# VH-VL binders against f1miw6, part 50

Target 1, 251 residues: f1miw6
Amino acid sequence: MPHFAKPLLRNIITRNLFNSIKKKQCLQYLQTLRTLQYDGFTTVYFGETDIPESLVTGEDFSDGYYMPTPTWCVVHAGGSQGWVPWKYRMFLRDELCIKQEDNLFFEFCDVVKKAYGKCAIVVKERRRQDATRPKEGKETEAQAHVPSVVNLTSVTCCPEVAKSYGHKLLTLPSPYNYLNPLDSAWSSLKWFIINNRKEFCLQSVDGVYSYQYILFSDLISKGIERINLSKWRTITTKVRRWENYYLGKLS
Key: E = the ipSAE of ESMFold2; O = the ipSAE of OpenDDE; V2 = 0.75 times the mean of E and O plus 0.25 times the DockQ between their complexes.

## First folded at step 16 (VH-VL; framework fv_acasunlimab_arm2)

Design k6 (at its last look DockQ between E and O 0.56; V2 from the best seeds 0.00; counts 0 for: pae O 7.1 > 2)
Fold by OpenDDE, look of step 16:
Structure k6 (fold): chain C 251 residues (1-251), chain A 119 residues (1-119), chain B 110 residues (1-110)
Amino acid sequence: as target 1 above (251 residues)
Amino acid sequence: EVQLVESGGGLVQPGRSLRLSCTASGFTFSDYWMSWVRQAPGKGLEWVGYIYSGGSTYYAASVKGRFTISRDDSKSIAYLQMNSLKTEDTAVYYCARLSYPTDAYFDLWGQGTLVTVSS
Amino acid sequence: DIVMTQSPSSLSASVGDRVTITCQASQDIRYYLAWYQQKPGKAPKRLIYDASNLETGVPSRFSASGSGTDYTFTISSLQPEDIATYYCQQYDSLPYSGFTFGGGTKVEIK
């Protein structure tokens, strides 16, 4: 009987510890963010979203033949001022190694510096799938692990690069990803794609075959443009409300 | 009904202490920041302090070091302990709930309790 | 600390008149401004939040606008029931940030 209790207790303790650590990280994130805001940093959220081609084409794969459709990754940034004046990037996620464009984050940092001055750049923490076994080792003081590097799927975000431009790079803890307004923006974009894709279709009838082409770039561009400043303000206001909630709860 | 009820006000001499209570009902008290706001007779509103849902507190400079805000979530009560009272502390003291989830505004007020500090 | 300067301190107007109250902040308010109504012998009531949003149940004759340091509260047509003192309120939404009220504007009917 004692053997079954141990795993359950261990799991409960681990979960509780994990939750406690993540809560602390969230609080630290929020405190740091607020401090930076007070110090005059403009908050910008930098992130990516995946757009499967099936979303664009509307192919109902309900019939079980899940043909993996190519997936596009869209990278952009926004905040209380709307989309940053930086051209969003699209990358095709092929089975082959996503060439990380090393220069993209430099370009981004330069553009936001010019536009806003010093920025607090917020990125999502990547769920390390593989962080299996917390090595039991040393209670290393939860030093705010300034992650040395945050890797997005297509872009490497380096704190040192950000710093070189006068920016601060912040990592949003994974359980609190909903505190990133980009998630709402991406949802809006996807919604737009689903509902408006037909307007961006070109039909070509060749003697034997009818082809339907989707102007994908135009579709994405228009979808992004639809998320105007007013919408951004609404989204960011909601996020701020949640931030305040957690500041109060976790303090 | 959602309400706040202040109690504990009265006449006190300078240098004495007084404890005010704010009893909350009709909502999940533990989820809200609570605040005290006071109003001297014929004067405007003055923020006194607040307490986070997590228990952290912040005070106006005018009362810092003398006043303490606390809460008992099990009883749905917020407290204002006032020490070293001065004549300038004479006021109607309001308990107020900060708006959820923004915590930026006062969306619920008690009727207030009068504290008079006089020799 | 942010100082909120409210003007005028008092005004008297006729029923049906347009009433305007202003609140000036000592620095740019980033996010949160509200307006409260306090009737004699009563607790304050929030009328406006987020600088321009009307609280549920508040008559449409009440409105507000503003940005940066300058904010305005307006009663389009003053009614007898509007006799009250009005206050602006600011919050900077930082950890351990304080709240600031304007000095208040007493509104009376001639």
Scores: ipSAE 0.015, ipTM 0.580, lowest interface PAE 7.1, mean pLDDT 85
Fold by ESMFold2, look of step 16:
Structure k6 (fold): chain C 251 residues (1-251), chain A 119 residues (1-119), chain B 110 residues (1-110)
Amino acid sequence: as target 1 above (251 residues)
Amino acid sequence: EVQLVESGGGLVQPGRSLRLSCTASGFTFSDYWMSWVRQAPGKGLEWVGYIYSGGSTYYAASVKGRFTISRDDSKSIAYLQMNSLKTEDTAVYYCARLSYPTDAYFDLWGQGTLVTVSS
Amino acid sequence: DIVMTQSPSSLSASVGDRVTITCQASQDIRYYLAWYQQKPGKAPKRLIYDASNLETGVPSRFSASGSGTDYTFTISSLQPEDIATYYCQQYDSLPYSGFTFGGGTKVEIK
């Protein structure tokens, strides 16, 4: 039998999918996605994952007493056709928070246009809220607008840029992030890293003051290659089955 | 046992109406999309329409506006209401269940019921 | 609407022969395609789903492949019990794509 989640977690996720406001957002997303697919748009999931250096080295920093390790951000995209034929990007998180790549989304839109034609580009929802913000006594402070762009922490995804290439930018509602096949691809990459990090580690001198210098790009490149077209079809088929289930229940 | 049984077929004159029933047993009917598929004598399969587990319906262009699909989950029955019948609607009508968790291929079929539209 | 063009419309072959049936879609349906077998007087039975996956209990002489617009169904060694009409069916961008069957292929023994 297929395993999407543990029985208790699956029940919790199912309950959240039927919350009235989020049900309407989910139904709208699914209807829009399927209309675009019918109209010949290629679905492409664009996203990022964090790979902390501790995942590669195996060091345990779970108690919070230790200094944080650097974290790498990997940006890529894929779908039922496999990985997009676009070189994934890696950014060091410490430097990334200061600067984002200004033209990266432009380049991505151009590449997928050339590869597939018009695309439905799906990005996970990121919405800031005014939790814990102090309010003025007369409550005249304007609420923050929903941004005109959808941001990953490393890339600004502008709907108008996508539109200029004939694409459509879609946002997957936050309670339904597990309907993003990239999440399964990222999990597969992280499991590959755990199982193969010793093969790619460049060891320093004879053990006194040893350092493990790991070729992050080679390890990640090999892990991405392991997620081939057959794996992508398995992932996207499972997501499509859940999409059909929810589309049927909500319609 | 797990089965679908169609009923209500027969001879009908052009321009009149007929309602088909599909009785389901052996599975949780309310979880599934249901569909009608027809086959004219000596010809291939033609999709007619389907109904979601939530009740919304979709139809082939050839029957849109004339046929209506409905379901009664409490009785585990799907219905096909056929209005303004034409001689080209003559066919064996099958009720079919779509795969769980609603992949859109038909994993359970009834034996069919014949509808003949002629004077 | 997505049109499925199935060929040939009929064929005759000897027991043991390799039989090939083709379906072509009017647009990319990726791999969302099923194959059905219908014996005379019976309802159709699904043999293959997602372009290439055999249903449980289907003999291994049945196989299928394809992606994009072109799909192929093969019986590697035809048996007398394989006399039937075979249909392909697409289920790509539901619900807005609808369903579409190929015209069918009648397979007979010489």
Scores: ipSAE 0.161, ipTM 0.609, lowest interface PAE 5.8, mean pLDDT 79
ESMFold2 (binder alone), look of step 16: mean pLDDT 88; pTM 0.857

Design k7 (at its last look DockQ between E and O 0.53; V2 from the best seeds 0.00; counts 0 for: pae E 5.9 > 2)
Fold by OpenDDE, look of step 16:
Structure k7 (fold): chain C 251 residues (1-251), chain A 119 residues (1-119), chain B 110 residues (1-110)
Amino acid sequence: as target 1 above (251 residues)
Amino acid sequence: EVQLVESGGGLVQPGRSLRLSCTASGFTFSDYWMSWVRQAPGKGLEWVGYIYSGGSTYYAASVKGRFTISRDDSKSIAYLQMNSLKTEDTAVYYCARLSYPTDAYFDLWGQGTLVTVSS
Amino acid sequence: DIVMTQSPSSLSASVGDRVTITCQASQDIRYYLAWYQQKPGKAPKRLIYDASNLETGVPSRFSASGSGTDYTFTISSLQPEDIATYYCQQYDSLPYRGLTFGGGTKVEIK
């Protein structure tokens, strides 16, 4: 009987420890963010979202033939000042060679420096799927792991690069991804796509076949443009409120 | 009814100590940040300090090291312990609730209690 | 600490007049500003939050605007019941800095 209790207790303890660690990380993130804000850093959120073609075409694959539709990745940044005056990028994920555009983050850092000065650049922590095996190793003191290179799917975000431009790179802990206002922005974009895709369709009737083309670039562009400064303000205000909640609870 | 009631004010001599209490009712006290704001006679509002729901405190420079804010969530009471009182500390002291969970604005105020520091 | 400079310190206007109060922050406070009304012998009451949002139940003659460091509070048509001192307040530097009030503006009727 004692053997069954151990795994359950271990799991509970592990979960609790995990939760405690993540809470601490959240608090550290928030404290650091607030410090930087006080020091005059402009907060910008840099991130990506996936847009499956099925979302654009409206093809209901409910009938079991899951043809994997190509997925587009949109990369952009925004904050309390709206979208960053940097041209968003789109990448097709299905292409084997997602050439990590090594220079994209450099370009981004330069643009935000020119636009805002020194920035606190916030990126989401990538859920390492593989960290299932707690290596039993040494209680290495949770040294504030200087956020190692945060690899977005298409972009490598390097703290040293950010630093070279006078910026600070912050990693938002994965359980608290909802503290990134980009999620709301991306949701808005996807909503726009779903509801307005028909307006961006061109129909070509050839003698035998009727083709429907979607102006995808225009659709994305217009969707992004619709998220105006007022909307960004609302989104960022909501995020800040949640940040304050956690600062109050976790301090 | 949602309300804050201050108590403990009075006349004290310089260098003495005084403890103010703020009794909250009508809301879940433990969830809210609480703050003290004071107003000298004929003067403006001055923030004194606040206490987070988690218990952490922050103080204005003018009172730091002399004043302490605490809370008893079981009783729904916030306290302001004032030590080494000065004549400049003479004011109406307001207990105020900060906007929870969202903002650091004051959305609920007590009626205030007068503290007079005089020889 | 963020300094809030409020102006004017006092004003006298007639019933029906437009009243304008300004608050300038020593740094960008990113719309995290509230306006309070304090009537004589009473505790303050919040009228505006987030620089421009009117509190529930507050008359529409009250409004506010601003961005960055500069914010404005307006009474479109001053009423007798509006006799009060008005204060701006910021909180942008939480949790490591204190809250700051403006110096206040006393509004009287001629």
Scores: ipSAE 0.110, ipTM 0.676, lowest interface PAE 3.6, mean pLDDT 85
Fold by ESMFold2, look of step 16:
Structure k7 (fold): chain C 251 residues (1-251), chain A 119 residues (1-119), chain B 110 residues (1-110)
Amino acid sequence: as target 1 above (251 residues)
Amino acid sequence: EVQLVESGGGLVQPGRSLRLSCTASGFTFSDYWMSWVRQAPGKGLEWVGYIYSGGSTYYAASVKGRFTISRDDSKSIAYLQMNSLKTEDTAVYYCARLSYPTDAYFDLWGQGTLVTVSS
Amino acid sequence: DIVMTQSPSSLSASVGDRVTITCQASQDIRYYLAWYQQKPGKAPKRLIYDASNLETGVPSRFSASGSGTDYTFTISSLQPEDIATYYCQQYDSLPYRGLTFGGGTKVEIK
């Protein structure tokens, strides 16, 4: 009679000591989030996704010679109120490695304050990524010291900036990424791209990257528009049900 | 078959105690929150309390301190211990399962057991 | 506690009529509302969850909508088997508040 309605939970449990530390972090996150929600904070999920150009074109090494395709980073935020009334940002990954937006988070905090008042701003914990497995039983020791800021690839999120607007910045523990409804929004966007990319092809000068950027921007804009208030409420409600499940198991 | 069956209702005098049982079958009991809901004759539904899958409990103000909800996951049974019973506790008592993954709405109900508190 | 004000307390309608029941919450409950049908001598049965989602096997003549504090439940064409008492219930409560039912609406055929 065994059934697995919780596949990600199964994977997390297979590392007993590591799982115990992450379970405590998850419980602390959920308790803090619920307390803020009770205290009238609006929950807003802030994050980014990578969209490689090959996802848009459908081509994989179109020539016989290897050349890396550019990767775009989309930065946005949303919650049960829909997308934040803030135009998403789009960065070319190569440009981002050279420069980072140093005032973007400040602008974001101002926008959400004006739109919703005090917010609980949720960002994902950055998972360490290398060519090898993470150090088993020593992940806490292998991690950098607990940072005073949360760094997305394109944006530095400072807790003191959030606090200056009356917001609270929360970090979602990395093994529980499916508790971030923004991931579902990103998946919906990518599915839209795959199924609609041919309708945004330009019949013009071949190989001009500026024309491809214009097509790409239109495709992204349409994909984001497809994720309306009703869709946002569906995905946040599903996340709430799983949050309650873990609160119940860990309480 | 997925079901909940309440037992232990009956006639009891004010000030006495009574324990209700809710036997669950056909699902993984330990994954679910369980709740008790009561309905006085001819009246509406009143939530009594719930117990988390982890064992923590929460109660309505009208019964807090007098009623205790517990669970035995090995037997798939939820209990309602009712102490210091009052005539206003007279009701049909339903055992209910909350949804999965958990939200606090009820997706499975027992048939109920009548508790009459009368002098 | 979040108070749920359900209207009307009772109604009588003909077969085929459109029936509307309302619930008003004392504060925003963010779509966390369910609707139940209870026939005499039986346990309640959930028809709708998350304000507007119809449970599997529930006839399509049942529907609901609403957000914030105002919620509605509709039977588009009343049938004899729909004679019952209907309840709304909020669940915007974890972990600091209790669950709350509306007072109920008894639906009868004229």
Scores: ipSAE 0.179, ipTM 0.601, lowest interface PAE 5.9, mean pLDDT 80
ESMFold2 (binder alone), look of step 16: mean pLDDT 90; pTM 0.911

## First folded at step 17 (VH-VL; framework fv_acasunlimab_arm2)

Design m1 (at its last look DockQ between E and O 0.01; V2 from the best seeds 0.00; counts 0 for: pae O 9.3 > 2, placed apart)
Fold by OpenDDE, look of step 17:
Structure m1 (fold): chain C 251 residues (1-251), chain A 119 residues (1-119), chain B 110 residues (1-110)
Amino acid sequence: as target 1 above (251 residues)
Amino acid sequence: EVQLVESGGGLVQPGRSLRLSCTASGFTFSDYWMSWVRQAPGKGLEWVGYIWSGGNTYYAASVKGRFTISRDDSKSIAYLQMNSLKTEDTAVYYCARLSYPTDAYFDLWGQGTLVTVSS
Amino acid sequence: DIVMTQSPSSLSASVGDRVTITCQASQDIRYYLAWYQQKPGKAPKRLIYDASNLETGVPSRFSASGSGTDYTFTISSLQPEDIATYYCQQYDSLPYSGLTFGGGTKVEIK
C-alpha cells in the first residue's frame, strides 16, 4: 500500500519564514482575535480544502504518467463549538473559475449570525504568487491595505458583508496556517478518506466488465461527521496553546 | 444631531442627467451603508439602490444601468447620479442609512428632494 | 425579486379601533421584515424591525407578528396621530434580490 498518505499529514512548520513582518502580522492577528473574543465575538474558521479524486480512488499512477485527476474543493467552517451548522459545499476546482457563488458567503454569514451571534470569521491569507517581482521603488509605508475582499478558491469573502451581519473578518497570515484548526480537521478528513474509501466502494458487474464506484459524497459527509465536538475541542485547545505561546513570545 | 440632508433635486427633461447629494452629519458616515429610496407622487416607497462602506453598489432593476450611487467618506456625502432620466423617475428621492451593524433596515432618513422629469 | 403584497391598500377606522395590516411575501423572508410609518409630507419612520421588535420610543399600541411569508402589523387602539401610510419592508436575499417594500396602507380616521 504505497505510503502516499504521509506527506498529506505533514504540518510542516517552515520555521524559516519568520520574517519580522510576518511576525508582526501574526501578533496583530492574535491581538485582534483576543480582543474580539473578549468583546464576545465567537471565533469561526472558514476555509476550504482540496480533495483530489486520486486520493479517493487510491490509483497509484506510479508509472510516471501523472494523469491529472479532477480535484474537489470542500468549503466548510468550524470552531470551538464544532462544525458550523451550515451545509458544507463541494466544487470541482476546474469549474470554480466559472461559477463563483457570490451568495455563499452571505449565506454563511447569515447562518453563523443566527447560530452564534457576532463572529470573528477567520480565513487564510492567499499567497499572492505574483509578488516576486521586487519592484525597486520607494518604501512607501505599506499601509496594511485591508484587502477589500479575500478570495478563496471557491468563495469571495467580503469584510463588508461580514460587517453587515455584525461579524469581523480576520485574515490569518500564511506562515501561521497551523493556527487554523481547519487544517487539522482537513487532515483528519483526508485520513478518513484514505482509510475508509473501500467501505464506500460499490462493485457492479455488467456482463464481461466489472466496475467499481465510490460513493464520494457519502465518504466526504461521513468524514466530516466523524470530526465531532470533542475532536474540535481538542484541536482548538491545541491551537489556543500555540496562540498563547506566540502572544507571549512576540509581545 | 444625527441627520441626512438631500439636495440637487429639480425639474429636468427626459433623457437628461441629474446628480443628487446626501450630506450626513452626527455619525461616522464611513461605517454605514447608504441607500436611496424614491416615492412617486401619491405612490409607495421604492428602493433604488445602496452602497456599502467599501463602495460596492447594488441597484433595483428599474434603475440599473442608468443610476449610479457613490460616496465620499471624507465629506460624509452620498451621491445618486441619474442618467437617461424618464418620466417614471419622477419622485421624491430619499437618502437613507441602513441599520448597522447587523441589519438592512432604514433607520435614518433625509427629508427628501423632489425630482421632476417632464418635457 | 421578492414581492411584498400589503393589504389593505387603505382603511378608515374610528379612534380607539383596532387596526390590522398584513404583508405577504412571495417567499419565506425569515423574519427579516420591518414596518414603517410615513406621515403626510414626511419621511418614513421605522416602528418595528425583525418582524416583531418595537423601536425605542414607539408606543405600545403598535405591534407586529408573523413568520415565513405572512406578517401582521397591529394598532390596538387607533389614535389621531396615527394617521399615516404604513409600509412593510424585507431584506431577506441580499444583495441580488434587493430591498423591497409593500405597497403601503393608508390609515385614515372616520
Scores: ipSAE 0.010, ipTM 0.524, lowest interface PAE 9.3, mean pLDDT 84
Fold by ESMFold2, look of step 17:
Structure m1 (fold): chain C 251 residues (1-251), chain A 119 residues (1-119), chain B 110 residues (1-110)
Amino acid sequence: as target 1 above (251 residues)
Amino acid sequence: EVQLVESGGGLVQPGRSLRLSCTASGFTFSDYWMSWVRQAPGKGLEWVGYIWSGGNTYYAASVKGRFTISRDDSKSIAYLQMNSLKTEDTAVYYCARLSYPTDAYFDLWGQGTLVTVSS
Amino acid sequence: DIVMTQSPSSLSASVGDRVTITCQASQDIRYYLAWYQQKPGKAPKRLIYDASNLETGVPSRFSASGSGTDYTFTISSLQPEDIATYYCQQYDSLPYSGLTFGGGTKVEIK
């Protein structure tokens, strides 16, 4: 039997099993979400997006520059009720240093409890080497491992904190990110930035080449304001239609 | 022509069983959730139950344990098996298609079949 | 099951009158609610979906609104052809919520 044929067959079988596991995780997620909704939990999607500085300036700084441009992280939440009445957060990312605010999730859970009562808080699955891929010959062991916390890159989301406020924390499996209406909201924000960034530029009048000063806070704030309740309902209805499709096809 | 046609209604004594059929035409039956809705004479609409495209079923509390919904995708037929019939089950029974591929509300109805349960 | 309480159960009004029908859900159904018209001897027809969206071809005198647990259906100027029974129907947290109807509102002309 040739060496080439044996490694290829093993890789194909491993990849097919991984896809089957992720489909089962998606079905379990959807069933849990719909059960919580039936039990009167308000669904809230909590997440983050990265806004590279080059998106705001309109330039590709990777050309002719020594280091990558800075990236800002925006943290917010929303659902069929619109944006949560909670001030979004912005953090500057550094490739060499990642900071997490320990008390931010506590504050979020309290605000959401006061606004909506008990919530199903949905967070996208964070990438982990041992959590996203079953190891060879360890399928049953991978099913038993459950992470103690679910983290965004900038925020620690502890299930016990959510539980103390009467909430439930849910993890959306990573291959199914289109089931997260926040991703559509982030795409709308980025599209707004691309189409409106020239209105927020400051430029020196005495130079032919200069850095344009961009008011990040004002541009992002206006973009978030443009995603109103009507647009949130459009986004959540599209996600719900996909959820119904998957519930019917993944069973 | 897209349509649903119910059959199998009639007069039946309490405690007996009856099976209704819903024949679908003009669309890809296997892609849709199907539902049964009933209406007692002079009364309002009452959801009975539905069946997913994958075969899972869900029922109203009033019929749970007595009624069974099934489907045969090869024949494009949905079924309602009604056991332990009671006089309060007397109604016109509608078969309805849900707009499942995109939405979950009724977008196609049959004309109904009358079931009369009397001693 | 989610209970839909529809009011009134019947009404009589004159041609040209404004008619209002309400539905209250036993829990938050967000905005996943449809309104149906059923004329005597016929199967129901959907007029409104997702609480406020009019189906294509439905006259503009029909409108609806609501969110959460409280929903309202309005005929701005009643016409003779609007004699029917009207139903609300929720389709919230499927598959567990079911597809429950309100009790119906029979609309008649005086």
Scores: ipSAE 0.520, ipTM 0.791, lowest interface PAE 2.6, mean pLDDT 81
ESMFold2 (binder alone), look of step 17: mean pLDDT 89; pTM 0.891

